# VH-VL binders against Regulator of G protein signaling 22 (RGS22), part 19

Target 1, 129 residues: Regulator of G protein signaling 22 (RGS22), of Homo sapiens (Human) (q8ne09r852to980)
Amino acid sequence: KFSDLLNNKLEFEHFRQFLETHSSSMDLMCWTDIEQFRRITYRDRNQRKAKSIYIKNKYLNKKYFFGPNSPASLYQQNQVMHLSGGWGKILHEQLDAPVLVEIQKHVQNRLENVWLPLFLASEQFAARQ

## First folded at step 4 (VH-VL)

Design c8 (framework fv_danvilostomig_arm2)
Fold by ESMFold2-Fast, scan of step 4:
Structure c8 (fold): chain C 129 residues (1-129), chain A 120 residues (1-120), chain B 109 residues (1-109)
Amino acid sequence: as target 1 above (129 residues)
Amino acid sequence: EVQLVESGGGLVQPGGSLRLSCTASGFTVSSYYMSWVRQAPGKGLEYIGYIYSGGDTYYASWANGRFTISKDNTKNTVDLQMNSLRAEDTAVYYCARGFSYDSPYYFDYWGQGTLVTVSS
Amino acid sequence: ALVMTQSPSSLSASVGDRVTITCQASQGISDYLAWYQQKPGKVPKLLIYWASTLQSGVPSRFSGSGYGTDFTLTISSLQPEDVATYYCQQYYDTPDWYTFGGGTKVEIK
């Protein structure tokens, strides 16, 4: 289960190393950065703004979330675009928490259904035990 | 050079099925958003749907359920399967390439089109 | 559903005239608009994208402008080879990302 892996620091580190060895770290990095954003309190408005801009610049572009290797289907990318208020908002404004949560769901889906099964079947996973 | 060539058009009876194929040369379909657009005789352009590099598809609401878009990366082709055809589906069908591998937005290259006539 | 409305449906002008075609979106689409030219019996050809960016090989007499809901295609000096139907297309909002306008037929009188 993916939630079990997220709550075990040693297993999470093994999974991160597995993804890094396979040049597929972007999904986990994106998930982690959005999770960090979600844990910043509303009272820390400057920190929340800086983190959302960082996430936007790093992931919400045609090289990752809106690109050919996106964790989201075109229809799902489209829904995120609509929720964001369009490209103008994505390029020039900070993103609201509901948008980032929606993005994180799509990233987590690929982590759970593609990468986690591959990790659990890998020799790297077997060797750790 | 970039070329898109449609094939498979022809006469089909109402209720029938037909498969159109689009052969690409000068680029790989696996790297682009590929779309189908149709045009009934004397009328305007009407969008059907797309398939993107990852394989997921989108369809205009009127086309969903009757039309299916697929691709074969090895053959470098994009197909449109049309089922339950009606007289209203009579049109020239175009294959079109999205702007780039990372954008589904506008169409920089179009095929010559293939005519589908649905008539008894 | 996002609707694209073109006006006029058709027009006739003289060679050398300035021709203006308008496209209106039912909601704001920023500058996510392209224009296509379709000559009689030919396939559509991309003229302009991002509302005002001219496609390579397209004559400079063609220009586009607009933002939000109102867009214009201008032909500064109409030539005989410009006889065609012109279509606008939005690529901003989903699920209708590729909504086309109804077309504007341009003829020489």
Scores: ipSAE 0.000, ipTM 0.503, lowest interface PAE 17.3, mean pLDDT 82

Design c9 (framework fv_danvilostomig_arm2)
Fold by ESMFold2-Fast, scan of step 4:
Parts: structure tokens; C-alpha cells; sequence
Structure c9 (fold): chain C 129 residues (1-129), chain A 121 residues (1-121), chain B 109 residues (1-109)
């Protein structure tokens, strides 16, 4: 269903707006920023470094991924923390594709199992015509 | 229906300043990246810059320092402030909509009709 | 700096002809390329995005192809309403996102 939504520009836009109206756009923003990172070729070192720093500063903090409203459990947060070199020492070099893919999986899980069902049951989805 | 309408164009003297406004209808600018593109008479399209849904701006190197993009989510408008204008800035200025949240949607699917800026004494 | 080069700069063809326009990026841009049509005195219109995905409402005679640095826009059977200048645009690289090619003017003989 989520993959279907990603392959349909209009459905993706309606879902995005639904999340914005519920002040819950961080999951989709995080998923999208990691997806953009994954599309940058490994040869574009400068661009990959800039994007990984952006992702670290925006999402890998106490306000989101390591906070009370995280898409990941405390156990999963600790696993990401270990893979990325510790909270105070998270470096862009340690935010390699495998670590970011793991983070993206946790974010996608909440999008698919919490937000997408709410969207499909919403008046906004019914009115998307 | 989705529309963009530019305004504020006109004649301005070299060294002067001018502010263009772009009014959106049928959607909210707070949810999209918004771009400015210009076209000198008889010439091709030239990218100026864009503003993210969150407010961050990015400019083509030649425009950086002279042009500033801003938005007002309440008025549903995007503005282009142009300073230190030169004769070569004479062009039709377009605002155009792209999508925020994913780079594949940063192509521009909705364009305004354009507003002419003429820089001449 | 990423440069987009279009060729030819202009062409003349007959109604019903197959028309091909090319666009080259100075660096790899994957498939982050769009094509726009601008008719005389009109605003640009999006034709194709993701190098080959046709925008809704655009006639099927238009098609795009390419990956990396070399891209092509094809009009399989040129119609009178296709007289326009066509522009390619990359949206891969920041801050040079949306760099346009120089345009290709398509005219009917």
C-alpha cells in the first residue's frame, strides 16, 4: 500500500498534506530525506556529506529519533546509537547507507502501520478526488 | 484550479531595486518548494532560486547576494526582492511550483504567466 | 559547475516527421531530468520528468529517454501545435538545481 502510494504522485501529495494537518510530518520528511541520500552516488562525496550532516542535525536528536515520540523503540534507538558511534560522537562518516537504511525502516514501519491506516480512514482521503 | 500569478514588474533604472510578488490559488505555498525563473527577450530560461516549504532558500551563484526569495504563508505569496539591477536583468520573471519532501518532485509542474521587468534609463 | 547542453539549437521539419532533440549534462545526473515546451508568447509547460515519465495530459507522441549524461526527447509525428522551443532541466545537483539547457527551437517547413 505504501509502495503504491509512493508510485502515485497525487496520492503521495494527499498523504503528505494529511500528515501536515495532524502536525505529524516528521516521519515522512525523515523517510524522504534518507531516500534522497540513498539516490546520491557514492562518488558525490561532498553532496553525500552535506546530506548526512543535514539528516543528523534534523532527525538524530532528542526532539525526534532519540525522543519520546520516536518511531523506534528504546532498544532500536540503542542499536542505531551503537552503529553510529554514540550520541555525542555521531559523525557523518558513520551515517553510512546501512545505518540510514535501518533508521528509514523504523520510520517506514510507523508510516505504514500507524499513519497510513489513519489516512485511509480519514475524511481527507475521502475528499481527495 | 491551481494557478500562479506574478505582479510587480515594470520599468526600473540601473542600480535600482524592485520587488515581485507571486500569488498562489488552489494550493498552499507552505507545502511546496517555490522557484523563480527568468527569460530575457528572445533568450532561454535561466534559473534564479527556490524556497523550501520550511523557509530555507537556495540561489544560482550569479543571483546570490542580489536577489532574495521570501514567502508569506498567510497571504499565500512568494516574493522576489531584486537589488542592484542591471540592464542584463531585463527579462520576464516566472514563479513556478515544485514539490517539497522528495527530489523527484522538484521539477516544476505549475508556472505563472510571468511579469516583465525592464531595466533602462 | 553543472552545464546542460542541447542540440540542435534549432530545426525545421515537416508535419508527420519524427523529431529528436538531445540534451547532455556535464556530470552524471541519473534520471533527474525534465523536459519543457514553450510555445511562442506562452509560459513553459512540463512535458516529461524522470527522463521518461510523461506528464498527465501530454500527447503520447512525446517520449523521453536517457540516463546519466545523455538524454533524448522524441516527437514521433510532428504536429503544427508542436511548434515551440523545448528545454531540458536537471534537478539533481544543489545549489545548481534546475539548470536549463539552451533550448531547441522546432519549426515547421
Amino acid sequence: as target 1 above (129 residues)
Amino acid sequence: EVQLVESGGGLVQPGGSLRLSCTASGFTVSSYYMSWVRQAPGKGLEYIGYIYSGGDTYYASWANGRFTISKDNTKNTVDLQMNSLRAEDTAVYYCARGYDYTEPFYYMDVWGQGTLVTVSS
Amino acid sequence: ALVMTQSPSSLSASVGDRVTITCQASQGISDYLAWYQQKPGKVPKLLIYWASTLQSGVPSRFSGSGYGTDFTLTISSLQPEDVATYYCQQYYDTPDWYTFGGGTKVEIK
Scores: ipSAE 0.000, ipTM 0.508, lowest interface PAE 15.6, mean pLDDT 81

Design d10 (framework fv_danvilostomig_arm2)
Fold by ESMFold2-Fast, scan of step 4:
Structure d10 (fold): chain C 129 residues (1-129), chain A 120 residues (1-120), chain B 109 residues (1-109)
Amino acid sequence: as target 1 above (129 residues)
Amino acid sequence: EVQLVESGGGLVQPGGSLRLSCTASGFTVSSYYMSWVRQAPGKGLEYIGYIYTGGDTAYASWANGRFTISKDNTKNTVDLQMNSLRAEDTAVYYCARGFDYSDLYYFDYWGQGTLVTVSS
Amino acid sequence: ALVMTQSPSSLSASVGDRVTITCQASQGIDSYLAWYQQKPGKVPKLLIYAASTLQSGVPSRFSGSGYGTDFTLTISSLQPEDVATYYCQQYYDTPDWYTFGGGTKVEIK
């Protein structure tokens, strides 16, 4: 059901608005930024590098992915840290595609299992008609 | 048998420079975050900075611009270059190993320290 | 920015007493806190990490607790060899901001 929402622009916009009213837009923003990265062709090396650095700076910090409200468990955060090559690489270098894909998986799990059920039960979802 | 041994401490005049060295044995510094921490006589512990596995460094704001951390993976050493020294820089300087190469979690091993005295 | 406040700065207790040392962070650090013991004239030694996990070889009379901003180190039955200064350290924020508390000197009266 989550994939259906992602492929419908109007439903996606309603879900984004719902998350914004709950001050919880970071998960969807992170998922979307990684999805955009994944769709950049390999021939666009500079664009992929810039997007990777943007994602790293915005999400891979103690305020989000490594913070108390992370979509990933502490164990999963440590796995991502290991795949990233450590905290120093996160702070000073770009991230490889496999790391971003792993992060997106954890973000998607919370979107599907926490936020989507809340959205479907909300007045905002009912009023969207 | 992990060991860290600091050297290079001594007496320096205000405004002078000094280079400390930390020799590691029982592990490779290339696999760990390495840090410097100091302690002024009768005072508490004060973090200076680190060097990560890839070689980039970060410093406490008060140390930035005067202190530089570097390493030599072949010699298995970590150095602290100290410039524009002041009397308040008088302290025992410790080399410390970060728990994991992936993060500077906490310091599981410390060297014995080397005393730096800044006085005329 | 992130400040660690440790109290008391010193205490005196009798052998066998329960001793409690506190550490307060200026912002939430989850459980990313370590405790160190420094005996007179010696190098610091790691006692506890992740707020409550005892380092191998450390006597079971030492324990840590807390989450977020308020942390405690407890010695359930003070022994003569526990005379030392104890330091907390956060490792939650960026590595360039790792901060120690001011230390608590523990003496036997």
Scores: ipSAE 0.000, ipTM 0.523, lowest interface PAE 14.4, mean pLDDT 83

Design d11 (framework fv_danvilostomig_arm2)
Fold by ESMFold2-Fast, scan of step 4:
Structure d11 (fold): chain C 129 residues (1-129), chain A 120 residues (1-120), chain B 109 residues (1-109)
Amino acid sequence: as target 1 above (129 residues)
Amino acid sequence: EVQLVESGGGLVQPGGSLRLSCTASGFTVSSYYMSWVRQAPGKGLEYIGYIYTGGDTAYASWANGRFTISKDNTKNTVDLQMNSLRAEDTAVYYCARGFEYDWPYYMDVWGQGTLVTVSS
Amino acid sequence: ALVMTQSPSSLSASVGDRVTITCQASQGIDSYLAWYQQKPGKVPKLLIYAASTLQSGVPSRFSGSGYGTDFTLTISSLQPEDVATYYCQQYYDTPDWYTFGGGTKVEIK
């Protein structure tokens, strides 16, 4: 149903607005930014690097992925840290596709299992046209 | 109240360099994408590049290597360093703000622009 | 490289006319498209983002539609103050793909 929502512009916009209302837009933004990275062809190496660095700076910090409101458990945060080569490499180098895919998996899990059910049960969803 | 003001434009000889500055008021540049866009006389808009809150930059392929974007959070200023200038770089240069935390990334606030003329 | 093609390059219409401008992306960009208005001698102004979301303060006669590769900007009832060049911009989040269309100049006859 999540994949269906992603392909329906009106439903996607209602879900985005619901998340904005609950100050929880970061999960959807992170998922979307990683999905955009995954759609950049391997031939566009400089663009993939720039997008990877952008995602790293926006999401892989203590205000989101390594913070209290992370979509990942402490165990999963440590796994991503290990895959990335540690804090120094996260802070100063680009991330490759396997790390971003792993992050997107954790983000999608919370979107599907926490936020989507809340959205579907919400008054905002019931009132939509 | 929220505004951007560009400065540093002027006449430059071919092969020369020029630094443009963009000063923000009513908000902090550290919290936003900041972009540079140019427009040659009588022509359309052309994207140059951006700098993100973390300091990372990205450029249009044609600008990479000649143009560099930087920022000074203390001065609340974004700069564009232009090197090896050519006649085709003659344009009005705009500084523009993109949203942070707001997907998608479009530019909602623009400066008034500063004219750069490259000629002998 | 992702190319944005606008048509027409220019048009002339009468006050009260419905005006439609089109923008075509050379590859799918979902809804990552914005429209800007630039009046003669003035800075660009954001009209629409996410293909169809009207920016606050923009008159309701402006609307946008489209998804994927084909997009339109519509002015339902052209006013004298709408004389301007209109630009589409994709922001599919790659620097080489943050490209503007060539612009459409809208004039009154």
Scores: ipSAE 0.000, ipTM 0.511, lowest interface PAE 16.3, mean pLDDT 82

Design d14 (framework fv_danvilostomig_arm2)
Fold by ESMFold2-Fast, scan of step 4:
Structure d14 (fold): chain C 129 residues (1-129), chain A 118 residues (1-118), chain B 109 residues (1-109)
Amino acid sequence: as target 1 above (129 residues)
Amino acid sequence: EVQLVESGGGLVQPGGSLRLSCTASGFTVSSYYMSWVRQAPGKGLEYIGYIYTGGDTAYASWANGRFTISKDNTKNTVDLQMNSLRAEDTAVYYCARGFDYEGYFDYWGQGTLVTVSS
Amino acid sequence: ALVMTQSPSSLSASVGDRVTITCQASQGIDSYLAWYQQKPGKVPKLLIYAASTLQSGVPSRFSGSGYGTDFTLTISSLQPEDVATYYCQQYYDTPDWYTFGGGTKVEIK
C-alpha cells in the first residue's frame, strides 16, 4: 500500500533509491514538496507563499507537469491549467492550495499504480532486508 | 465554424496611436489564449504578445511597453492598443487563437494593415 | 534570447519532388515546435505542432521531425498548391519569448 510505505521511513528511503536508479525521482519529489506545503500551518502565510512559489517554479513547467513525461494526461493538464488561472498566473503569481492538492493527486496516482508495483516486484525491494 | 476578423487598421503618422479589434465567432475567447502577430510587407512573422484565459498579458520584449492587449469576454473581442508608432511598425496585424496552454496557433484572422507614414 | 534559424531562405523544386526545410533552435526546445504555411496573399495556416503531429485536414504528404535543436519539415511530393512560405515557431519558452523562424519560400521551377 502506498500509505504504508509513506509511514515507514526505511521503506520510503528504499523506494526513493529505486526511483533514483530509474531516473524517475521527479514524481516522488513533487509529491513530498506538496505534502510539506500542506503541513505548513495557514498562520505561516509567508512560508506557505514561498513554498507554493518553489513548487510552481520547479514542477509546473514544460519540463515536468506540462511536458511529455507528465503524471497527468493532456486533459488533466488542461484542467490544472484552468484551475491555476492560465499560464500567466502560473508564471507570475503564487499558486493556491486547491491547485497543488489536485496536482498531488495525479502524481500520487502514478506513484501508486506505476512505480510502486514496479518497486515491489524489483530485486531492490527483495534485497531491502 | 471558427472565425477571427480584425478591424481598425489604417494610416497613422509617426508618434500616433491606433487600436485594433479582433472579433471571434464560433468559440468563446474566455476559453483560449489569444495573441497578436504582425508581418511587415515582404517580411516574416513576428510575435507581439498574448492574453491568457484569466486576463493577464505577456509581450515580446521589442514591444517596448508601447503595445497593450485586452479582451472583452461579453463582446467576444480581443484588442491591441498601439502607442508611439514608428515607421517600422508598418505591417499586417493578425489575431490568432492559441490552443490551450500550448503556444501554437490553430486559427488566424485575415489581418488588418497598419501603415505608419508621414 | 532563443533564436530560430530556418534554411534555406528560398528554394525551387519541381512538382512531385521531395522538399525538406530545416529549423534550428539556439537552445533545446524538446518537441515544442510548430510549422505554418502562408500562401501568397493569404493568412498563415497551422500544418504541424509538437514537431511531428499533423493538424487535422492537412495532407499526409506533409511531415515533421526532430527533437531538441534540429527540426525538419518534409513535403514528400510537392504539389502546385504547396507554393508558399513556411515558418517554424518555438513555444517552449514562456509566452513573453515565443519566436518564429525567418521563413522558407517554396517555389515551383
Scores: ipSAE 0.006, ipTM 0.570, lowest interface PAE 10.3, mean pLDDT 85

Design d15 (framework fv_danvilostomig_arm2)
Fold by ESMFold2-Fast, scan of step 4:
Structure d15 (fold): chain C 129 residues (1-129), chain A 118 residues (1-118), chain B 109 residues (1-109)
Amino acid sequence: as target 1 above (129 residues)
Amino acid sequence: EVQLVESGGGLVQPGGSLRLSCTASGFTVSSYYMSWVRQAPGKGLEYIGYIYTGGDTAYASWANGRFTISKDNTKNTVDLQMNSLRAEDTAVYYCARGWDYEGYFDLWGQGTLVTVSS
Amino acid sequence: ALVMTQSPSSLSASVGDRVTITCQASQGIDSYLAWYQQKPGKVPKLLIYAASTLQSGVPSRFSGSGYGTDFTLTISSLQPEDVATYYCQQYYDTPDWYTFGGGTKVEIK
C-alpha cells in the first residue's frame, strides 16, 4: 500500500530511485514538500509562509501542476484555481493549507494509481532486498 | 460598450520620464489582469508587463527597473510610469485586458505614441 | 527564454486563396497559443485562443490548429479586408514570460 511504503524508510528510498530513473520524481517531491508544510505548526507564520511560497513557485505553474503532465485533470486544475482565488493569487500570494491539501490529494492519486503499481511490477522492486 | 483608451503619450528627451494612463469603460479593471504592450514603428508587438487583480506586478526582464505599472480601481485606470527613456523606447503603447486564468488579450486600447528623441 | 518563431515573415496571395501561417515555440506550450490580427494603422484584434478556439465575432474562414511546438493559422478564402499582419502569442508559462512571434504580413497581389 502507499501508506505502508511511506512509513518504511528503505521502501520509500527504492520508490524514490525508481521514479528518478523514469524522470518522474516531481510527484513525490511535491507530495513530500506539501507534507512538510502540513507538519509546520499553524502558529509559525513565517516558516509556513516561506514553505508555501516555495511550493507555489516550484509546482504551481504550467510546467507541472497546470501543465500537460499534471497529476490533475483540467477540471481538477480549475477547481484548485477557484479554491486558490484565481491565477493572480496563485502567482502573488501565499496559499492556505486547504489548497495545498487539495493539490496533495491529486498528486497522491497518481502516485498510488500509476507509479506505485508500475514500481511493484518493476525489476527494480523485485531486486530490492 | 467595453473599451480601453490610452493617454499621456508625446515627445520626451532621452533620459526623461513619462506617465501613460489607460481608462477602462464598460468593465472594471479590478476584475482583470491589465497589461501594457508596445510596438515600435513598423515593428512587432513587445510585451512590457502586467498588474493582476490583487495589485502585484510583473515585468519583462528588459522593462524591469525602468517601467512601473499601477492601477486606481476608483478611477478605473491603469498607469505605466516610464523612466530613463531611450530612443529605443519610441513606440505606440497599448493597454490590454488579460483573461483571469489564461494570458491572451481579448481587448486592446487604441494606443498612444511615445517618441523619445533629442 | 521561450521564443516564438513565425513563418513566413510576409506573403502575397489572391482573393479566394487559402493562406497558411505557421508559428513554432522553442519548447512545448500545449495549446496555450493565441493569434492576433493587426490591420494597417489599427489596434491588434484577438482571432483565436487555446490554439483553435475562434473568438466571438471572428469570421469562420479563420481557423487555428496545433499542439506542443507547431501551430498554424489558416484563412480558407482570403478576402480584401484580411490584409493585415498576424501575430502568434504564447501564454503557457507565467505572465512574466508572455512572448509574441515576429509577425506575418499578408498582402493581396
Scores: ipSAE 0.006, ipTM 0.591, lowest interface PAE 10.0, mean pLDDT 85

Design d18 (framework fv_danvilostomig_arm2)
Fold by ESMFold2-Fast, scan of step 4:
Structure d18 (fold): chain C 129 residues (1-129), chain A 120 residues (1-120), chain B 109 residues (1-109)
Amino acid sequence: as target 1 above (129 residues)
Amino acid sequence: EVQLVESGGGLVQPGGSLRLSCTASGFTVSSYYMSWVRQAPGKGLEYIGYIYTGGDTAYASWANGRFTISKDNTKNTVDLQMNSLRAEDTAVYYCARSLDFYEGWYFDLWGQGTLVTVSS
Amino acid sequence: ALVMTQSPSSLSASVGDRVTITCQASQGIDSYLAWYQQKPGKVPKLLIYAASTLQSGVPSRFSGSGYGTDFTLTISSLQPEDVATYYCQQYYDTPDWYTFGGGTKVEIK
């Protein structure tokens, strides 16, 4: 169902607005930024590096992914930490694509299982048309 | 009884190497983040580095390259290998335990420390 | 790089006095700050973590406060057994930076 939402730009925008009104936009922003990174070609190395650093600085910190309201469980956060090479590497180095894909998986899980059902049952969804 | 005990300290001449060992009892090091912290005589506490539950290490920038942390889950020990020692490395060396990164790198349990003296 | 500045470096007070020690971070560290007590000839012991949470078994006369860059440790009524050096430690970001303040030596007159 989430795949259906992603293939309809108008429905995606309604979902984004729904999350924004609930002060819960970070999951969708994180998912979208990682998706944009994944679509940059291997030949655009400078652009991939810049996007990777941006994602790391914005999301891989104690205020979001490693914080109390993380989309990942404590166990999953620890796995991402070790896969990244530890906190020092997260702060100082570019993250590899497989690490970002793993993070996106956890973010997508909360979008699909928490936020999407709430959106579909909401007055905002009913009133969108 | 939950405790940490350091060993291996002593007198070393400049340029030498020394290996410190920290033995844990009453808990398993594999379940915790383990760190080394030192204190020069009459000075404050200085962080060296830590080892994760999975075995990866991270070091303070000044310690990287000369100091190496390792652990042996079977022996329940954490070691600090010190190379190219200088007079400035003279200090009491402590091992310390952290619960995990979510609670932070604050230390709820410390060893008694072992003195390393680097002298010519 | 992130620096922890502690003041004063030492103080002398009387039994029963209110003692305040300050710790300042060069950058915002939210509430990721701990306080340790080190008595003469002994190892450091955890007093407070998360800036204000008292460790189990620590007397209620100890309290911590602060957020961001400015933090304080208060001893509401100094006792003889409180003679020690006190250290703050940030654990917000990275082991690459100094995590400890310079220490404050507390003595009884």
Scores: ipSAE 0.006, ipTM 0.532, lowest interface PAE 12.7, mean pLDDT 83

Design d19 (framework fv_danvilostomig_arm2)
Fold by ESMFold2-Fast, scan of step 4:
Structure d19 (fold): chain C 129 residues (1-129), chain A 120 residues (1-120), chain B 109 residues (1-109)
Amino acid sequence: as target 1 above (129 residues)
Amino acid sequence: EVQLVESGGGLVQPGGSLRLSCTASGFTVSSYYMSWVRQAPGKGLEYIGYIYTGGDTAYASWANGRFTISKDNTKNTVDLQMNSLRAEDTAVYYCARSLDWYEGWYFDLWGQGTLVTVSS
Amino acid sequence: ALVMTQSPSSLSASVGDRVTITCQASQGIDSYLAWYQQKPGKVPKLLIYAASTLQSGVPSRFSGSGYGTDFTLTISSLQPEDVATYYCQQYYDTPDWYTFGGGTKVEIK
């Protein structure tokens, strides 16, 4: 059902609005930024590098992905840390595409299994009709 | 069984160099952040630097350029190379292990320490 | 630079007393704080991590609390074997994850 929501821009915006009212928009923002990165053409290396650095700086820190409200468990955070090549690489280098894909997987899991069911049961979802 | 043992401490002249070694038993250093921490006589704990599983290092600003941390996964050792030593570097030097991110980045295991005295 | 300020620098108390030691970070570190005990002539030993989680084997009379910038270590009933210097340590920020407080020396009257 998450894939159905992604294919309807109006319903996607209602979901985004719902998350914003619950101070939980970071998951959807992270998912969207990584999705945009994945759709940048291989030939546009400068744009891909810039987007990767933006995602790294915004999400791979102790305020979000490595913080207490992370979509990933501590075990999964450690897996991503090792896949990234360690904290030094996260701070000073570009993240590889497989790392971003792994992060997006964890973010999508929480969106699908926590936030989407809450949205579908919400007053905001009912009011959209 | 699980332990860290430092060696290489001793008396050294000002301006001299010294290499400390930390030998791990019961676990592999390649899986952990390994750090050096020192303590001057009667003073508090002072962080020097670390080496991460991938080989990346980071140092306290005061140590950068004089101290270098390295590891040998085959020997299961972590070394601290100290150059241009000064009297204020006199301290007990500890090797310490930090668990990976899964368990937390704090020191769950410390070596016994090795004394370095910088004096004429 | 992230600075850890520990107080008091020393204290003297009687066996059975409740002892409190405080640690303040110059910026928010969430719960990424550890406490260490160093007995005279011995190496430091981990007591508490994640601000409030007791390390295995540490007596229950030790407890930690706090979040953000203000942290406290409490010994509910001081014992003779607790004579030591206690240090807090942040492990939030990189490269200075291991910034230590100045220490608090605890002695028995």
Scores: ipSAE 0.006, ipTM 0.540, lowest interface PAE 12.4, mean pLDDT 84

Design d2 (framework fv_danvilostomig_arm2)
Fold by ESMFold2-Fast, scan of step 4:
Structure d2 (fold): chain C 129 residues (1-129), chain A 122 residues (1-122), chain B 109 residues (1-109)
Amino acid sequence: as target 1 above (129 residues)
Amino acid sequence: EVQLVESGGGLVQPGGSLRLSCTASGFTVSSYYMSWVRQAPGKGLEYIGYIYTGGDTAYASWANGRFTISKDNTKNTVDLQMNSLRAEDTAVYYCARGFDWTEPYYYGMDVWGQGTLVTVSS
Amino acid sequence: ALVMTQSPSSLSASVGDRVTITCQASQGIDSYLAWYQQKPGKVPKLLIYAASTLQSGVPSRFSGSGYGTDFTLTISSLQPEDVATYYCQQYYDTPDWYTFGGGTKVEIK
């Protein structure tokens, strides 16, 4: 279960290393950056704004979320684009939490349904004990 | 063959309303942002607004509240409802397609209708 | 408000001349700029998008360049059929998406 993995620091680190050895770290990095954003207190507006802009610049582009290696289908990419208010708002404005949460859901779906099963069946997982 | 055809233009008195329709053939409007642009006689192009693939709309600030864009995916049409018309709204109104939203870095209007003339005069 | 300023407003040139039209944005728009050609009495036609990408079917004598606030459209060898008004358009800013420049009228001497 992905939630079980999140509650164990050592297991999470093994999963991260597994993804790195398979050149598939972007999903976990994206998930983690959005999770960090969600944990910034609402009172810290400057930190939330900076983190939102960082996530936007790093992931909401054709090299990842809107590209061929996206965790989201073309239909799901379209839904995120509409939630964002279109491409201009992605470029110009800070993204709202609901948009980032929706992106995180798509990333988590691939982590849970593709990468986690591969990890659990791997020699690397067996070696962890 | 890909094309857009506008209809509904005509003469309207100040304060009146008019609905323009744009019919697409050779592609589906559900896959594209669809825009309305106008051009007053002898003047430049002026953007009105667009409708997203999912149905949400956005308008130029001057058009917001008077102009409404809608679409019917089944009929493959995009409409522009114009209310509280003024003499300054006299123009040729164009319907235009942007290219697929899945190319978010590269958005331009690649297919235009022939335009329909709206004259606001008493 | 994001303003697009084109210069010159009009120009006259000879067949075969290199023609350059400029477009300036009041704030940075990265490469989110398109160029359109409108011949007298005709509908606008997309020439270039993403500042420098030529639309399919457009002659190679047309080219675009620029990033941020300063953009240019170049016609390397002006032809009689290029007589038209040319418009730049930004598609970076969401509330006023597709803000057009004032246009540049190109005529043959």
Scores: ipSAE 0.006, ipTM 0.526, lowest interface PAE 12.5, mean pLDDT 82

